# VH-VL binders against Type II restriction enzyme NspV (nspVR), part 34

Target 1, 219 residues: Type II restriction enzyme NspV (nspVR), of Nostoc sp. (p35677)
Amino acid sequence: TILTIEALRTEAAIFSAAESIHPEPLLYGVTDGKAVGTYIEQKFRLYLKEHYEFVQGNSASGIDFPGLLVDVKVTSIRQPQSSCPFKSARQKIFGLGYSLLIFVYDKIDNSTNRTATLNILHTIYVSAERTADFQMTRGIRNILANEGNKDDLIAFMSDRNLPVDEIEAGNVADEILRNPPMQGFLTISNALQWRLQYGRVIERAGQEDGILTVYRNNP
Key: E = the ipSAE of ESMFold2; O = the ipSAE of OpenDDE; V2 = 0.75 times the mean of E and O plus 0.25 times the DockQ between their complexes.

## First folded at step 16 (VH-VL; framework fv_roledumab)

Design n6 (from m2 with heavy chain M103L; at its last look DockQ between E and O 0.87; V2 from the best seeds 0.00; counts 0 for: SAP .513 > .496)
Fold by OpenDDE, look of step 16:
Structure n6 (fold): chain C 219 residues (1-219), chain A 122 residues (1-122), chain B 107 residues (1-107)
Amino acid sequence: as target 1 above (219 residues)
Amino acid sequence: QVQLVESGGGVVQPGRSLRLSCTASGFTFSDYFMHWVRQAPAKGLEWVAVIWYDGSIKYYADSVKGRFTFSRDNSQDTLYLQLNSLRPEDTAVYYCARHPLRLGPYNAFDIWGQGTMVTVSS
Amino acid sequence: AIRMTQSPSSFSASTGDRVTITCRASQDIRSYVAWYQQKSGKAPKFLIYAASTLQSGVPSRFSGSGSGTDFTLTINSLQSEDFATYYCQQYYSTPFTFGQGTRVEIT
């Protein structure tokens, strides 16, 4: 069976529920968030591999499900952030070009049983068109709503210290005028070492078009 | 054909060291947890150690902690168990075993090697 | 460590017999129990996991049951190739532990 986006979301919910009640002895005492994140990603991938055919991501593709244009992100509820996925100013404005499947977990160690449980609190699907930066797109959209022109957009981008030269800024402004970006919901915190923040996505899941609640579990 | 093949066993004196290897074939090695399990002559099975699929995390039985070191090379599909400060009670057949990463309790040691014999005696 | 107490240690049976082996855990381990078969001079063979799920390729005459602390392996009709030593295992917590083993001998 070929993996589809719909199947991916459905299976993600099932995976999330199952994982949330699984005591894992091999996670006990593990404090490295990267290791925990990789564990969830690996486990989910292998789960899907048992039932579906799909193109797996690699270093070249840069995303987990290149055939579906979906990348998996895993973050702890205690610190809902990860490395910045934006590779260009254009991605910050127009989106990553791929969707995000986000797992938010709370790791609970049980010293008595020497097990750890990854309670999946949120599983969210963010469509590709919603993966732009929240404040950047909001600012741009406000400028456009206030009859802003090319000069206004260039000025705005300059004020935000986007890493673009004058020529590229002009090109981006022209593109914005032709095809205004949708409101993005990701946030990059420059103050926090250019990390991607998921707080807004978690908060807005199920309330905004393109931000789907795949799974939710109360602590 | 999925298989594991252990090697490196032999006869050594107490206090000496030995390095065991386990070579995997027929499956994606880096997708699996791997274990060492040993069995003393005419005795039962004893779990020794586990290593994560990427080698980042390891756990050891108390009986071998501080003396044995578990590692893996995924580019070579090979496990290694460095046995230091060997004792007579370490005498056993040493098995490597595959452990799938699956949901819930639906995992265990599904593939075993043939084992390699380690004898520690004066 | 979680202790797995397996019983009996050994017994004799005949082809066609119904055979039952039990394993008791020192604490609740849910269904995180596996069963293995080991023939003389050979590596253990994987039979059952999750207490009651039969591994692919294992004959249907083998079955497992139990949850919590008490577990059972059953062979409905013992065949000549089933004479071996059987081990239960918990993989609920580290260190992983095995039962002492049950040797099934031919009468």
Scores: ipSAE 0.898, ipTM 0.955, lowest interface PAE 0.5, mean pLDDT 95
Fold by ESMFold2, look of step 16:
Structure n6 (fold): chain C 219 residues (1-219), chain A 122 residues (1-122), chain B 107 residues (1-107)
Amino acid sequence: as target 1 above (219 residues)
Amino acid sequence: QVQLVESGGGVVQPGRSLRLSCTASGFTFSDYFMHWVRQAPAKGLEWVAVIWYDGSIKYYADSVKGRFTFSRDNSQDTLYLQLNSLRPEDTAVYYCARHPLRLGPYNAFDIWGQGTMVTVSS
Amino acid sequence: AIRMTQSPSSFSASTGDRVTITCRASQDIRSYVAWYQQKSGKAPKFLIYAASTLQSGVPSRFSGSGSGTDFTLTINSLQSEDFATYYCQQYYSTPFTFGQGTRVEIT
């Protein structure tokens, strides 16, 4: 069976429910968020591999499901954020170029049993067109709604420290006027790599087109 | 076809060292947690250590902690167990065992090597 | 550490007999139990996981049951190749622990 985005979301929900009740001895005392993230990503990939055919990610593709243009992100509810490689400053305006499947966990260690449980509180699918920066797209959409021109867009990009020179800023402004961006829902900050913050997509899941609740662990 | 083969056992005096190897074939080695389990002559099975699929995290039984070091080389599909400060009670057949990364309780040790004998005596 | 207690420690039976081996955990380990068969001079052979799920290629005369603290391995219609020592194992918590073994001799 060929993996589809619909099947991916359905299986992610099943996986999230199963993980939330599994006491894992090999995660006990692990505090490295990258190790927890890799554990979930690897386990989910192997779970899917048992039943589906799909192109697997590698260093060249840079995402976990290149045939679907989906990347998996795993983050703690305590600081729901990730790093990802910088490709283009345009990503803050037009989106990452791929969709996100986000597992948000709370890790509970039991010292008596020497186990840890990754309680998946949220699993969220963010369509590629919603992966742009919230404030950048909100500001741009407001400028356009208020009859802003190319100069207004360039000034806004400069004021927000978009990492572009003036030639690229002009090209981006022209593209915005031709194809107004959709409202994005990530918070994207620039450091050594992109820092993606997921607080808003957690809050808005199920309430916005393209920000889908795949799984939620209710009290 | 799926196979684990241990080597490096032998007879050694107390306080000395040995290095055990386990070579894997017939499966994607980097998808699995790996373990060492030992069995003293005419005795039961004792878990010794586990290593994560990428080698990043390791856990040891209290009886060997601080003396044994577990590592893996995923480019050569090989595990290593460095046995330092050996004691007579470390005398055993040492097995490597495969531990799949699967949902819930379906992740028991499914493939074992044939073992390598370590004898610690004067 | 979680203690796994097997009973009996040994017994003999005839081919065709129904054999039952019991394993008790010192605490609730849900279904995180495996069973292994070990013949003299050989490595353990994996039989059952998740307390009751039979590994592919294992004869259907083997079955497992139990949850929580009490677990059973059953061999229906014992065959001559089934003489061996059988171990239960918990993989719920480190250190992973094994029962002391049950030696089955065929008469």
Scores: ipSAE 0.789, ipTM 0.898, lowest interface PAE 0.8, mean pLDDT 92
ESMFold2 (binder alone), look of step 16: mean pLDDT 92; pTM 0.939
ESMFold2, look of step 19: ipSAE 0.779; ipTM 0.892
ESMFold2 (binder alone), look of step 19: mean pLDDT 93; pTM 0.940
OpenDDE, look of step 19: ipSAE 0.898; ipTM 0.954

## First folded at step 17 (VH-VL; framework fv_roledumab)

Design o1 (from n6 with heavy chain I57V; at its last look DockQ between E and O 0.89; V2 from the best seeds 0.84)
Fold by ESMFold2, look of step 17:
Structure o1 (fold): chain C 219 residues (1-219), chain A 122 residues (1-122), chain B 107 residues (1-107)
Amino acid sequence: as target 1 above (219 residues)
Amino acid sequence: QVQLVESGGGVVQPGRSLRLSCTASGFTFSDYFMHWVRQAPAKGLEWVAVIWYDGSVKYYADSVKGRFTFSRDNSQDTLYLQLNSLRPEDTAVYYCARHPLRLGPYNAFDIWGQGTMVTVSS
Amino acid sequence: AIRMTQSPSSFSASTGDRVTITCRASQDIRSYVAWYQQKSGKAPKFLIYAASTLQSGVPSRFSGSGSGTDFTLTINSLQSEDFATYYCQQYYSTPFTFGQGTRVEIT
C-alpha cells in the first residue's frame, strides 16, 4: 500500500495513542530532546514501513517523507519548538515548502520502576501554506489590505529585520504582490537554524484551515 | 538469512582485557537495538548491555558497569564489546541479540548469535 | 532490578505430555515478558513475546499467558525436540533480567 497524507495522519493518531499507553524502558534517564525526538521519529518510520510503501528521507539534512512533502517534528510540551534548516528568508513569508506532522510529548521518568512514559498530548498536521511566521504574514497581509505598494513591503521587511539584502527584498516584495501569502501560524526566529515555535498551532489546531488536530490526549 | 556471528573469545588471566565482535547480516542493522547476554558454564542467562540503533545511548548491568564498553559500527554492521579488568566470574559464553524498535511489549530479543566463549582463569 | 522467579527448576516429562512453566516478576511488568528455549550447547531460541504472542515459525503447541506479575509458558503435547531449558525474561526495565531457567527432561 502507497502511503498517502490521509493514511499518514490516521496512522499518526493510532501511533500516538499506542505510544502514550506503553512505558519506554530504553528512554529512562534520557534528557536530550534530540535523542527523544529521533527515537520517536525512527519508531514511527519503522511502524509505517511494515505496511506502507514510501520514499524515506532523513532528519539531518532533509524531510522525513519527501514523496509527500511532509516533515515529522517531535517536541516536548514544556518548550514546544524545533530547529529546521534555513533555506531562505522567504520561508518566513511563504512557508517552509513542506507540511509538518508534529508530535508533542510529555516525558515522565519513574525512578522506582526505572522506565519512562511518553504521553503524546497533541499530534498536529500543519499544511505547507500555514508554516510561515505569524507576525510577518499578519503585517504583510495588513499592508496589502490597505493597498500598500512595493516600497511599503520593503520597509516592513526591513523594520522586522528580515535577513535579506536590498535586491532580495525587492524580489520578495514583487512576489508578495503577485502571490499574496496566506496567514502563517508558526513563530519563526533565526537561531543558527530556523527556530520553529509551536505554541500557536497547538492552541489553534482544529480551528484553522490547514492546522489539523490529528490526535489529542484527553486529560 | 538473518544471522549474528560473535567472535573474539578466548582464555585470559584475571585483570586482562578482550574485545568481542558481533557481525550482522541479512537485515538493516541500523534499525535495531542490540544486546549482549552471557551464560556462565552450566548456569542461566544474564543480560549484560544494550546499545541504541545509532549507538547514542547505552545501558549496562551493574556487574559490568565501568569495566565493559559497548559500541557499534553501523557502516560495517558490527558490534563490539570491550571487556576490561576481567574477573573469573566473567567466564561465560557471550551472545549478541537483536531487539526490534516496536510499540509496547512487541520488541523482545528475536535473533541470537551462537556465542563466543570467554574464560578467565589463572 | 526486577527479579524473575521460575518454577519448577526442572521437570521430567514424556512425549505427549502437557508442560506448564511459571514465572513470577517481583513487580508489575505488564506484558513485557518473553520466553526462550535453549538446547544444550546451543544459543537461545525466541518463542514468545508480549507474554502471549507467538513468534513466527514457532509451533502452535507453545503458548504463553499472564500479565502483571504471573506468567505461564505451556507446551501442549510435548514433542521429542522440546526437551530443553526454558527461560522467561522481562524487558520492562533495565537491567533486563531472566528467570533461572526450567529444564524439561525426558522421563
Scores: ipSAE 0.733, ipTM 0.870, lowest interface PAE 1.0, mean pLDDT 91
Fold by OpenDDE, look of step 17:
Structure o1 (fold): chain C 219 residues (1-219), chain A 122 residues (1-122), chain B 107 residues (1-107)
Amino acid sequence: as target 1 above (219 residues)
Amino acid sequence: QVQLVESGGGVVQPGRSLRLSCTASGFTFSDYFMHWVRQAPAKGLEWVAVIWYDGSVKYYADSVKGRFTFSRDNSQDTLYLQLNSLRPEDTAVYYCARHPLRLGPYNAFDIWGQGTMVTVSS
Amino acid sequence: AIRMTQSPSSFSASTGDRVTITCRASQDIRSYVAWYQQKSGKAPKFLIYAASTLQSGVPSRFSGSGSGTDFTLTINSLQSEDFATYYCQQYYSTPFTFGQGTRVEIT
């Protein structure tokens, strides 16, 4: 059976529920968030592999499900963010170019049993067009709504320290005018690399088009 | 076909070291947890160690902790168990076993090697 | 460590017999129990996992049951090739532990 986006979301929900009640002895004492994230990604991938055929991501593709244009993100509820490779400043405005499947977990260690449980609190699907920066896109949309022009957009992008030169800023502004971006819901910040923050996505899941609640579990 | 093949066993004196290897074939090695289990002559099975699919996490039995070191090379589809400070009680057939990463309890030791004998004696 | 107490240690049976081996865990381990068959001079063979799920390729005469602390391996009709030592295992917590084994001998 070929994996579809719909199947992916359905299986993600099933996976999330099953994982949330699984005491994992091999996670006990593991404090490295990267290790935990990789565990969930690996486990989910393998779960799907047992039931579906799909093109698997690799380092070259940069996303987990290149055939579906979906990338999996795993984050702790305690710090709901993850790193993202920087490709273009345009991604902050127009979206990452791929959708996100986000697993939000809370890891609970049980010292008595020497097990750890990954309580999946949220599983969210963010459509590609909604993966842009919230404030950037909102600001842009507001400018457009207020009869803003190219100069206004350039000024705004400059004020927001968008990492583009003057020429690119102009090009981006032209593109914005031709094809205004949809409202994004990520917070994209610059560090050593881009960081995606999911607080708003978690909050707005199921309330906004393109931000789907795949799974929800109360803490 | 799926196969695990252990090697490196032998006869050594107490205090010496051995390095065991387990070579996997017929499956994607990096998708699996791997374990070492040993069995002393005419005795039962004893779990020794586990290593994550990427080698990032390891657990050891208390009986071997501090003396044995578990590692893996996924590029070579090979496990390694470094046996240091060997004791007579370490004498056993050492098995490597595959452990799938699956949901819930649906993940046990589904494939075993033939084992390699380690004898520690004066 | 979680102790797996397996019983009996050994017994004799005949082909066609229904045999039962029990394993008791020192604490609740849900269904995280596996059963293995080991013939003399051979590596263990995987039979059952999740307490009651039969591994692919294993004859249907083998079955497992139980949850929590008490687990059972049953062979409905013992065959000549079934004479071996059987081990239960918990993989609920580290260190993973095995029962002492049950040797099924021919009468």
Scores: ipSAE 0.905, ipTM 0.953, lowest interface PAE 0.5, mean pLDDT 96
ESMFold2 (binder alone), look of step 17: mean pLDDT 92; pTM 0.936

Design o2 (from n6 with light chain S31N; at its last look DockQ between E and O 0.94; V2 from the best seeds 0.86)
Fold by OpenDDE, look of step 17:
Structure o2 (fold): chain C 219 residues (1-219), chain A 122 residues (1-122), chain B 107 residues (1-107)
Amino acid sequence: as target 1 above (219 residues)
Amino acid sequence: QVQLVESGGGVVQPGRSLRLSCTASGFTFSDYFMHWVRQAPAKGLEWVAVIWYDGSIKYYADSVKGRFTFSRDNSQDTLYLQLNSLRPEDTAVYYCARHPLRLGPYNAFDIWGQGTMVTVSS
Amino acid sequence: AIRMTQSPSSFSASTGDRVTITCRASQDIRNYVAWYQQKSGKAPKFLIYAASTLQSGVPSRFSGSGSGTDFTLTINSLQSEDFATYYCQQYYSTPFTFGQGTRVEIT
């Protein structure tokens, strides 16, 4: 059976529910968030592999499900963010170019049993067009709504320290005018590498087009 | 076919070291947890160690902690168990075993090697 | 560590018999129990996981049951090839532990 986006979301929900009640002894005492994230991602991939055929991501593709244009993100509820490879400043405005499947977990260690449970609190699907920066796109859309022009857009991008030169800023502004971006819901911050923050996505899941609640488990 | 093959066993004196290997074939090695389990002559099974699929996390039995070191080379589909400060009580057949990453309790030691004998005697 | 107490240590049976082996955990381990068969001079063979799920390729005469602390392996109609030592295992918590084993001998 070929994996589809719909199947991916359905299975993600099932996976989330199953994982949330699984005491994992091999996670006990593990404090490395990267290790935990990799665990969930690996386990989910293997789960799908048992039931579906799909093109797996690799270092070249940069995303987990290149055939579906979906990348998996795993983050703790305690700090709902993850790193993202930087490609272009345009991604802050027009989106990452792929969708996100986000697992939000709370890891709970049980010292008595020496087990750890990954309580999946949220599983969210963010459509590609909604993966842009919230404030950037909001600001741009407001400028356009107020009869803004190319100069206004360039000025705005400059004020926001968008990492582009003057020529690129002009090109981006032209593109914005031709094809205004949709409202993004991520917070994309600059660090050594880009960081995606999911707080708003978690809050808005199921309330906005393109931000789907795949699974929710309230503590 | 899916197969695990242990090697490196032998006879050594107490205090010496030995390095065991386990070579996997017929499956994607990096998708699995791997374990060492040993069995002393005419005795039962004793879990020794586990290593994560990527080698990032390891757990050891208290009986071997500080003396044994577990590692893996996924590019070579091989496990390694470095046995240091060997004791007579370490004498056993050492098995490597595959442990799938599956949901819930649906993951145990589904494939075992034939084992390699380690004898520690003066 | 979680102790797995397996019983009996050994017994004799005949082909066609219904055989039952028990394993008791020192604490609640849900259904995180596996059963293995080991013949003399051979590596353990995987039989059952999740206390009651039969591994693919294992004859249907083998079955497992139990949850919490008490678990059983049953061989319905013992066959000549079933004479071996059987081990229960918990994989609920580290260190993973095995029962002492049960040797099933021919009468």
Scores: ipSAE 0.902, ipTM 0.952, lowest interface PAE 0.5, mean pLDDT 96
Fold by ESMFold2, look of step 17:
Formats: structure tokens, sequence, C-alpha cells
Structure o2 (fold): chain C 219 residues (1-219), chain A 122 residues (1-122), chain B 107 residues (1-107)
């Protein structure tokens, strides 16, 4: 069977429930968030491989499910954020170009049994059109609602330190006027790569179009 | 066909070193946790060590901790076990074993090699 | 470390017999138990995981049961190829540990 986005979401919920009750001895004492993330990503991919056909991600594609345009992110509830590669400054306005499937865990070590459980508190699907930056898109949409012009958009992008030169800022402003962006719900900040912060999508899951609750832990 | 083949066993004196290898074929090696398990002559099975699928994390039995080093080379589909400061009680057949990364409790040692014999005697 | 104690250590049986082997864990390990068969001079062969789930290709005469601390392996109608040593193993906590083995011999 060919993997679809609907099946991906359904299977992610089943996976999340199973992981939340699994005591894993091989995670006991592991403090490296990258190791935990890779564990979840590998385990989920292998789980899907047992039942589905899909194109697997590689370093060239840069995302986990390139045939679906979905990337998997795994993050701790304590500071729910990830890095992702910078492709274009446009991503803060128009979205990443792919959807996100986000596993948010709380890792609980049991010293008596020498096991760890990855309690998955949230699993969230964020549609590609909602992956833009919240403050950038809110500001732009306010400018458009108040009949702002190209110069107003360029000034706003400059005030927010969007990493574009003057020519590209003009091109982006023209594109905004032709295709007004949707409201984004990530917080995207720059460093060596994009830093994506998920606090808002965790709060808003199930309350906004394109921000879907896939799984929520019910204690 | 899925296979694991151990090599590098032999007879050595106490205090010496030996390096075991395990070569995998017929499956995607980097998808699996891998283990060493040993069996002294006419005795039961003793778990020795585990290594994560990417080699990043390792756990050892107390009896070998500090003396044995487990590693893997995913480009060559090969495991290595460096046996240092060998003792007579390390005398055993050493097996490598495959451990799938599966959901829930459905993870056990599903494929074993035929083993390589290590004898430590003076 | 979690101790796995098998019973009996050995016994004789005939083809067609129903054989039951027990394994007791020193603490609650839920169903994180596997069973292996080992013939003389050979590597262990994986039979059962999660206490009761048969691996693909294992004959249906083998079954497993139990949870918590008490587990059993049953061979309903012993065949000539089933004379071997059987080990239980816990994979709930490191170090992973095996029972001492139960040797099933021909009468």
Amino acid sequence: as target 1 above (219 residues)
Amino acid sequence: QVQLVESGGGVVQPGRSLRLSCTASGFTFSDYFMHWVRQAPAKGLEWVAVIWYDGSIKYYADSVKGRFTFSRDNSQDTLYLQLNSLRPEDTAVYYCARHPLRLGPYNAFDIWGQGTMVTVSS
Amino acid sequence: AIRMTQSPSSFSASTGDRVTITCRASQDIRNYVAWYQQKSGKAPKFLIYAASTLQSGVPSRFSGSGSGTDFTLTINSLQSEDFATYYCQQYYSTPFTFGQGTRVEIT
C-alpha cells in the first residue's frame, strides 16, 4: 500500500500511543536530544516500512518523506524547538515548502528499572501553508488590511531584519501584493540555520485550519 | 539471505587482547541494534554488550565493562568487539545477534551468527 | 540485574509429549520475555517474543504465556527435532539476562 498523508497521521497516532507506554532500557540515561530524536525518527520510519511503500528521505532531499512533502520533527516539551536548513528568506512569509509532523515528548527515566519512557504528549501535523513565521505574517497581513503599499512592506521586512537585500525585498513585496500570505503559526528565528519554535502550534493544535492534533496524551 | 558471520576467535594468554568481527549480509545493517552474547563451554548464555544502530551509544555487562569495546562500521556492515585484559572466565563462544527497532515489546534477538570461539588459558 | 530462573533444569521426554518449561523473573518485567531454542553445537534460534508472540516460521505447537514474573513455554506435541536446550530471556532492563536453560532430552 502507498503511504498517504492520512495514513501517515493515523499511523503516527498509533505509534505515539505505543511509545508512550514502552519502557526502553536502551534510552536510560541518554541526555542527547539528537539521539532521542533519531531514535523516534528511525523507529517510526521502520514501523511504516512494514506496511507501506514510500520514498524515503536522504541528505539530498533534506526531509523525511519527500514524496509527501512532509518532514518529521522530534522535540522535548521542555523547550519545543528544532533547527532546519535555510533555503530562502521567503520561508518566513510563505512557509517552509513542506508540512511538519511533530512529535513532542517528555522523557522519564526510571532508576529502579533502569528504563526510559518517551511519553509523547503531542503529535501535531502542520500543513505547509501554516509553517510561516507568526509575527512576520501577522505584521504583513495588518499592513495589507490597512491598505499599505510596497514601501510599507519593504520597511516592515527591514524592521524585522529579514535576511534579504534591497532588490530581493522589492521582489518579495511584489509577490506579497500578488499573493497575500496566510497567517503562519511557527516562530522562526535565524541563527546558522532556521530555529523553529513550536509553542504556538502546540497551543493551537485542533483550533486552526492546517494545524491538526494527531495525538494527545490523555493521562 | 540474512546472515551474521563472526570471526577473530582464537587461543590467547590471560592479560592479552583479541579483536572479534561480525559481518552482516542480506539486510540493512544500519537499521538494527546489535549485540554480543557469549556462552562458556557447556554453560548458558550471557549477554555481553549492545550498540545502537548508528554506533553512538553502547552498554556493557558489568563483567566486561572497562575491558571490552564495542564498535560498528555501517559502511562495511561490520561489528567489532575489542577484548582487552582477557581472563580465563572470558573463555566462550561469542555470538553476534540482531535486535530490530520495533514498536512495543516486539523486539528480541531475531538473527544470530554461528559464533567464534575465544579460549583464554595459560 | 534481573534474575531469570528456569524450571526444570533438564528432563527426559518422548515424541508426542506435552512439555512445559517455566521461567520466573526476580521482578516484574511485564511481557518483555523471549524464548530461544539451542541445539548442541549450534547458535540459539529465536522462537517467541513479548511472552506469547510466535516468530514467523515457528511451528504452532510452540506457545508462550505469562506476564509479570511467571512465564511458560509449551510444546504441545513434541517432535524429534524439538530435543534441545531452551532459554528464556528478559529484555526489560540492562543487563539483558537469560535463564540457565532447560535441556529436553529423548527418553
Scores: ipSAE 0.787, ipTM 0.898, lowest interface PAE 0.9, mean pLDDT 92
ESMFold2 (binder alone), look of step 17: mean pLDDT 92; pTM 0.931
ESMFold2, look of step 19: ipSAE 0.763; ipTM 0.890
ESMFold2 (binder alone), look of step 19: mean pLDDT 92; pTM 0.931
OpenDDE, look of step 19: ipSAE 0.898; ipTM 0.954

